# VH-VL binders against b7kms5, part 50

Target 1, 80 residues: b7kms5
Amino acid sequence: DTFETVRNTIRIESEVDESLRQLCHEERITKETWLEAAYLYLCEKPEELAQVIQLAQERLSQRKAIADYKRAKTMQERFL

## First folded at step 21 (VH-VL)

Design y_2
Fold by OpenDDE, fold request of step 23:
Structure y_2 (fold): chain C 80 residues (1-80), chain A 125 residues (1-125), chain B 107 residues (1-107)
Amino acid sequence: as target 1 above (80 residues)
Amino acid sequence: QVQLQESGPGLVKPSETLSLTCTVSGDSVSSYYWTWIRQPPGKGLEWIGEIYYSGSSYYNPSLKSRATISVDTSKNQFSLKLSSVTAADTAVYYCARDYTLDEPKEDFTIYFDYWGQGTLVTVSS
Amino acid sequence: AIQMTQSPSSLSASVGDRVTITCRASQGIRNDLGWYQQKPGKAPKLLIYAASDLQEGVPSRFAGRGSGTDFTLTISSLQPEDFATYYCQQFYNYPFTFGQGTKVEIK
């Protein structure tokens, strides 16, 4: 089968990115195919999916906090 | 899905205060910035101001003396008040989610990803 | 305030055409730029953020490029639904400001 792909720009936390990069290298796969495979796998595992979603929500909350802090600080400096 | 909806009177008399409310659904107003933008008929877009859910706000200097944005977390809403309106304040008013995306190192980026449909406010006697 | 100047103010094109719109900032804004599409009677729709990142659900025929002061929005192959007005917006400093818009009309 052939698939139409969509380009995405993904920002990943550096420590996780390095770990994932190493895994992909060792297993001779790509981050893209890893993401696809992981999602498809989890689609068949509702309990695991729920756990991943919860973890993702927590990580998003942390990212938001960090981003908003950066914003507040930087924008104050720029506007000054 | 996140949805925003503006509400308020479509007609305001000169010198009175324009009051609009943006009702957010599909997400909490908490942990986000929220913004108001307006567009006079047939003209471009003007940023009015923003508010963080905690209460900190910034306004366009052109409107700072007249604009007040507030957030009500209990109702999942945020609002705009614009005092001493004139015909120049006639516009479609939009509310939008103001998202901050974390970038590498000390960087970040901002964009308005979800918008209300807009509500026309006409200032007329 | 940072001034955003779009070029051209309007253009006529046909379906299938490659369309390029430029936006220039009066000072450096790094990659803190967004592009919106607006159709009559509708709210602006985010197309591009961070100068070059495609918003979810936006067709790949839209592309944003640039950094610093000069930015471009390109539609590789104009579709019927792409006839609209496009705006750039800077998020580098307050107040956030928009370009004056570029109306893409059917030839």
Scores: ipSAE 0.810, ipTM 0.943, lowest interface PAE 0.5, mean pLDDT 96
Fold by OpenDDE, fold request of step 23:
Structure y_2 (fold): chain C 80 residues (1-80), chain A 125 residues (1-125), chain B 107 residues (1-107)
Amino acid sequence: as target 1 above (80 residues)
Amino acid sequence: QVQLQESGPGLVKPSETLSLTCTVSGDSVSSYYWTWIRQPPGKGLEWIGEIYYSGSSYYNPSLKSRATISVDTSKNQFSLKLSSVTAADTAVYYCARDYTLDEPKEDFTIYFDYWGQGTLVTVSS
Amino acid sequence: AIQMTQSPSSLSASVGDRVTITCRASQGIRNDLGWYQQKPGKAPKLLIYAASDLQEGVPSRFAGRGSGTDFTLTISSLQPEDFATYYCQQFYNYPFTFGQGTKVEIK
């Protein structure tokens, strides 16, 4: 096995981020290792994985809608 | 995975209308912005315009009077029409997905992450 | 329109070299800048978005920095497959505009 890492930049919803931050602090882990562990766990749980994927898709849809709204408003103002 | 493919005639006569279609697969044209970019042979890139799946569009002022972008959700396609073409419109035309990433607070970021392979359109009599 | 000026227009480098390309905007564009790599006969490939975020699948030797008007793309150790033309693009305002490109050639 390799211990090499890949750099990523993530944006997390503020309430989720705060909650996750607190959990990681209490459990003396990092968001990164949490993400790795959670993914590996789910890889062994097909049904749970499917549920998480569905939830992720819903969250993405909501995030995209918000982003597009911001864009439309801001770009209209900038273009004036 | 998301794939884009340009299609249309590679040859257009001067004064005619250039028409291209971008077929999207692996994702829905809904809920995204879509864009066209062109590149004359041996030259740089020029943004043509964009369209949101709902129909809202913006165009490069240099082409606004001649360019029309449209979306066909039923076919999962979006198209470009460029009227009154001249030799200056000879270029490789690319379609791309125009993604809006949510950022903290009221911010956002934009990038073109998926591109078609491009299609050469030559304007010649 | 916002003008994007890249420098240099071309450069020669060897495999293993550190390469830095700069892009200057005619006005402040915050971090609304992307970098692309383009090889002959191919579509541009997104490398960097939001000025400094690495696109998925892009090697870590690529790095984007900057905010406001001055931006840089750095290749820490040039690889054979990195010889190409690189473009910056601003997404701050319409029309979206590109730099004129920087061709990275083999020395």
Scores: ipSAE 0.808, ipTM 0.941, lowest interface PAE 0.5, mean pLDDT 96
Fold by ESMFold2, last read:
Structure y_2 (fold): chain C 80 residues (1-80), chain A 125 residues (1-125), chain B 107 residues (1-107)
Amino acid sequence: as target 1 above (80 residues)
Amino acid sequence: QVQLQESGPGLVKPSETLSLTCTVSGDSVSSYYWTWIRQPPGKGLEWIGEIYYSGSSYYNPSLKSRATISVDTSKNQFSLKLSSVTAADTAVYYCARDYTLDEPKEDFTIYFDYWGQGTLVTVSS
Amino acid sequence: AIQMTQSPSSLSASVGDRVTITCRASQGIRNDLGWYQQKPGKAPKLLIYAASDLQEGVPSRFAGRGSGTDFTLTISSLQPEDFATYYCQQFYNYPFTFGQGTKVEIK
């Protein structure tokens, strides 16, 4: 089938998730179909895709820093 | 694509120091934890220790402070030294990326997502 | 250190069978547990993190369950390529210990 699906786990910051949930509710779509549509749309728009990638890279860097801070703090407390 | 490759001598004499290097390509050693794991032939996996790229490190007490892990950001490498080796240190040695995934609230999760292919080190005369 | 005990140490099964491997921690580790697959002569491959989350590219026939001290890995329809040794590993506290491994043989 052309629409075979794969189950994945995705983690989204709570403020972004709240906004996306509200949008999807208002438009009567799902987060999954929104994600698919956004990606397919951006594939046709290389300049906009590059902007999204740049933003995603910055958010990834920030998330890694936050995660590593949480880990260092927690493991220090547990190890001691 | 992130790739890890172990390198170092395959034969080490008893009482000497085992020294291995992991070369990272496709990403920077910065912003991650890095780990060494070993597996004696026919046996299970043993975690050796980890280092955060900035130098903070933790080691398995079973190695009795014989292990030292270091990072060389200029060469995009991290290394393992294991002192005073015996035949019991004969194993396949793996390097791995030690990833911290952000979770909601104050939580996180850890996993080893990229591994080197492993290198056998034999301790013998 | 937190001890991780796997069972069984080995098993034989036919293609298409459901296989379950257990992993027990000597103390509570929440869901800080990963499952790895290792084929002969190869490095381990991450299958499952956070006890139940599938790593990208891992077939959906693999499922992880559990929290606290008792965990399972289930292969719902065993395939020839699943012939391997499976390890659990806890990430709750140092040292990050592995289970002893479970070898899965295909009849």
Scores: ipSAE 0.619, ipTM 0.872, lowest interface PAE 0.9, mean pLDDT 91
Fold by ESMFold2, look of step 21:
Structure y_2 (fold): chain C 80 residues (1-80), chain A 125 residues (1-125), chain B 107 residues (1-107)
Amino acid sequence: as target 1 above (80 residues)
Amino acid sequence: QVQLQESGPGLVKPSETLSLTCTVSGDSVSSYYWTWIRQPPGKGLEWIGEIYYSGSSYYNPSLKSRATISVDTSKNQFSLKLSSVTAADTAVYYCARDYTLDEPKEDFTIYFDYWGQGTLVTVSS
Amino acid sequence: AIQMTQSPSSLSASVGDRVTITCRASQGIRNDLGWYQQKPGKAPKLLIYAASDLQEGVPSRFAGRGSGTDFTLTISSLQPEDFATYYCQQFYNYPFTFGQGTKVEIK
């Protein structure tokens, strides 16, 4: 099988990114292979996958709130 | 999966008020910005305005304050009213989710990722 | 309001061609620009946000470039499903204006 790859932009919170970079360095892997391995592993574990999804939903909600706050503040300043 | 659906009368008489509702499914209207866009037949897209789910709103000055957008949390809907319509207001009207993406520092990005199918409103006697 | 000017208004191309559409803002908008594709009778579909970031599910043959006032959308190898009208839109300041559109037609 040939590994066909795509290039995507991912935005990761700085403290999480720092920790992930440290882990990948220590284990001599790349961030990309870690993400692929984590997803493939969880696909075989429905209960653990559901827990990860719930955490992801919580983090998404937090990021939306932050983004909306930034937007409201900036657009009010620019528009006025 | 987020889905948006416009509804309202397809024919409106001149000088009356155009009234449209967008029904949101697959997510909460209380989670995002929401926007209305229109497109006259054979023409380009015009942004009408937006509302943040908590009530603050902004409108295109080209509509001369004739537009009002509102949210009904109990029905998971948001609506457009456009007063004093003329034939120039004939268009396909779209509702859309107005997403704010968090960026580093104090920055953000905006995009419209989910759109309704559009509804044609004709202003005619 | 920030004027968004697209060029060309229309173009004819063949499957496999590389096509480039430009969008110019009347003032600096940083990278606060999106590209949308619209097929007849359908709503616009988001292709690119933040000037250069592909939306999920958009083929990699689409590429956005630019910042400030000058932006491009390039389709590196045109496919039959890419014949459509393309719009840019700025999100830097109200009102969030669109370009006039570029219709990509089969030659």
Scores: ipSAE 0.622, ipTM 0.872, lowest interface PAE 0.9, mean pLDDT 91
Fold by OpenDDE, fold request of step 23:
Structure y_2 (fold): chain C 80 residues (1-80), chain A 125 residues (1-125), chain B 107 residues (1-107)
Amino acid sequence: as target 1 above (80 residues)
Amino acid sequence: QVQLQESGPGLVKPSETLSLTCTVSGDSVSSYYWTWIRQPPGKGLEWIGEIYYSGSSYYNPSLKSRATISVDTSKNQFSLKLSSVTAADTAVYYCARDYTLDEPKEDFTIYFDYWGQGTLVTVSS
Amino acid sequence: AIQMTQSPSSLSASVGDRVTITCRASQGIRNDLGWYQQKPGKAPKLLIYAASDLQEGVPSRFAGRGSGTDFTLTISSLQPEDFATYYCQQFYNYPFTFGQGTKVEIK
């Protein structure tokens, strides 16, 4: 089978990225194929998927808070 | 999914106050910055200002003296008031989500990813 | 305010053509640049953010490049649905400012 890929730019929290990198290295896979496999696996596990979604939502909330703080600080300085 | 919808009178008399409301669905207004942009007929885009749910706001200096943006978290809305309007304020007014993406270190990225369909406001006597 | 200057203001092209639009900032804006597509009677649609990152759902034929003061939007192979007006916008400093737009018309 053949498939077409889509290029994505991903920002990952550094500690998570490092851990995932190590895992991928040990298992001789890539973060890309890990993401694909993990998603496909979870698609067959509705309860686990729901849990991951909730966790992702919480992480997003925290990330947004951090981003907004950085923005507020930096933009205030730039606008002076 | 996130949706934005502008509402308000399409006709305003000179010297009066233009008042628009943006109703947000699919997400909370307390989670992002929110912005207003306008576009005179056949012209380009002009950023009006932004607001955070906490009330912190920035405005285009060209409109600062006349523009007021506010947020109503209870209604999941944010609004624009533009006082002392003239014919030059005739435009399609857009509300949009003003998203801040976290970047490495102390960096961040801003972009407007969700827009309302826009509402034409004509200033005429 | 940071001035954003697009070039050209308009261009004519055919389906399949490679189209390049440029945007120049009056001062350095790092990568804080976005590109929008706008069709008549519609709101602008975000195509590119952070100068080169493709917004979700946007076809890969769109590409943004550049940093500092000079930026480009490229459509590798123009499609019928790509005839529209394109705008750049800087997010480096207030007030956020747009380029004057580039209208891509059918030849």
Scores: ipSAE 0.811, ipTM 0.942, lowest interface PAE 0.5, mean pLDDT 96
Fold by OpenDDE, last read:
Structure y_2 (fold): chain C 80 residues (1-80), chain A 125 residues (1-125), chain B 107 residues (1-107)
Amino acid sequence: as target 1 above (80 residues)
Amino acid sequence: QVQLQESGPGLVKPSETLSLTCTVSGDSVSSYYWTWIRQPPGKGLEWIGEIYYSGSSYYNPSLKSRATISVDTSKNQFSLKLSSVTAADTAVYYCARDYTLDEPKEDFTIYFDYWGQGTLVTVSS
Amino acid sequence: AIQMTQSPSSLSASVGDRVTITCRASQGIRNDLGWYQQKPGKAPKLLIYAASDLQEGVPSRFAGRGSGTDFTLTISSLQPEDFATYYCQQFYNYPFTFGQGTKVEIK
């Protein structure tokens, strides 16, 4: 099979990124192919997919809260 | 997917208050900043202001004395009021989602990723 | 307020051309810059955020570069659907301000 890739810029939590990087190195894969494989695997596992989605939603909520806090603080300082 | 839609009167008389509502679907207003932008016919874009669901808001200094943005989480809407309008306030008004992207360290970035189709408001006697 | 100056205000190009639009900020804005595409009668569409990150669904022929005060939007090979007006916007400080726009029209 042949396919075209799409470029993405991904921001990953540092501890997760480091752990994932180590895994990819050990298994001679890339974070990109890991993400693809993980997604495809989960697409065939509806229950597991639902669990991952829930976890992702929780992580997103936390990330948003952090981002918004940074924004509020920094923009207040800049707006002086 | 996230969708935004502006609604309100397309005609407002001078000195009256322009009132618009943005209805959000596909996402909750409780998780983002929300913003209003306007564009006079044939001209560029002007940022009006923003609001967070908690009520915190910032406005363009050029409009601060006249602009009020509010959010109604129960209706998943946010609104714009612009008082004492003149012909200069004739424009297409857009609502948009104002997203805060977390960046490394203490950084962040902002962008408006979802926009309404816009609604023309004409100020005329 | 931070002033955003785009150049050129308009340009004529042909399909397949490489097009470059510049945006200059009156002060440093780091990478807090976005690019939008707007077609007549339509809302602006986000193309680039954080100066160089491509918004989902946007073709790879669009590229944003720059940091600080000087930024560029490049269309590597102009397509028929790319004829539009492009705007930059800074998100570094209030009020958020836009460039005056660059109209890309058919030669």
Scores: ipSAE 0.810, ipTM 0.942, lowest interface PAE 0.5, mean pLDDT 96

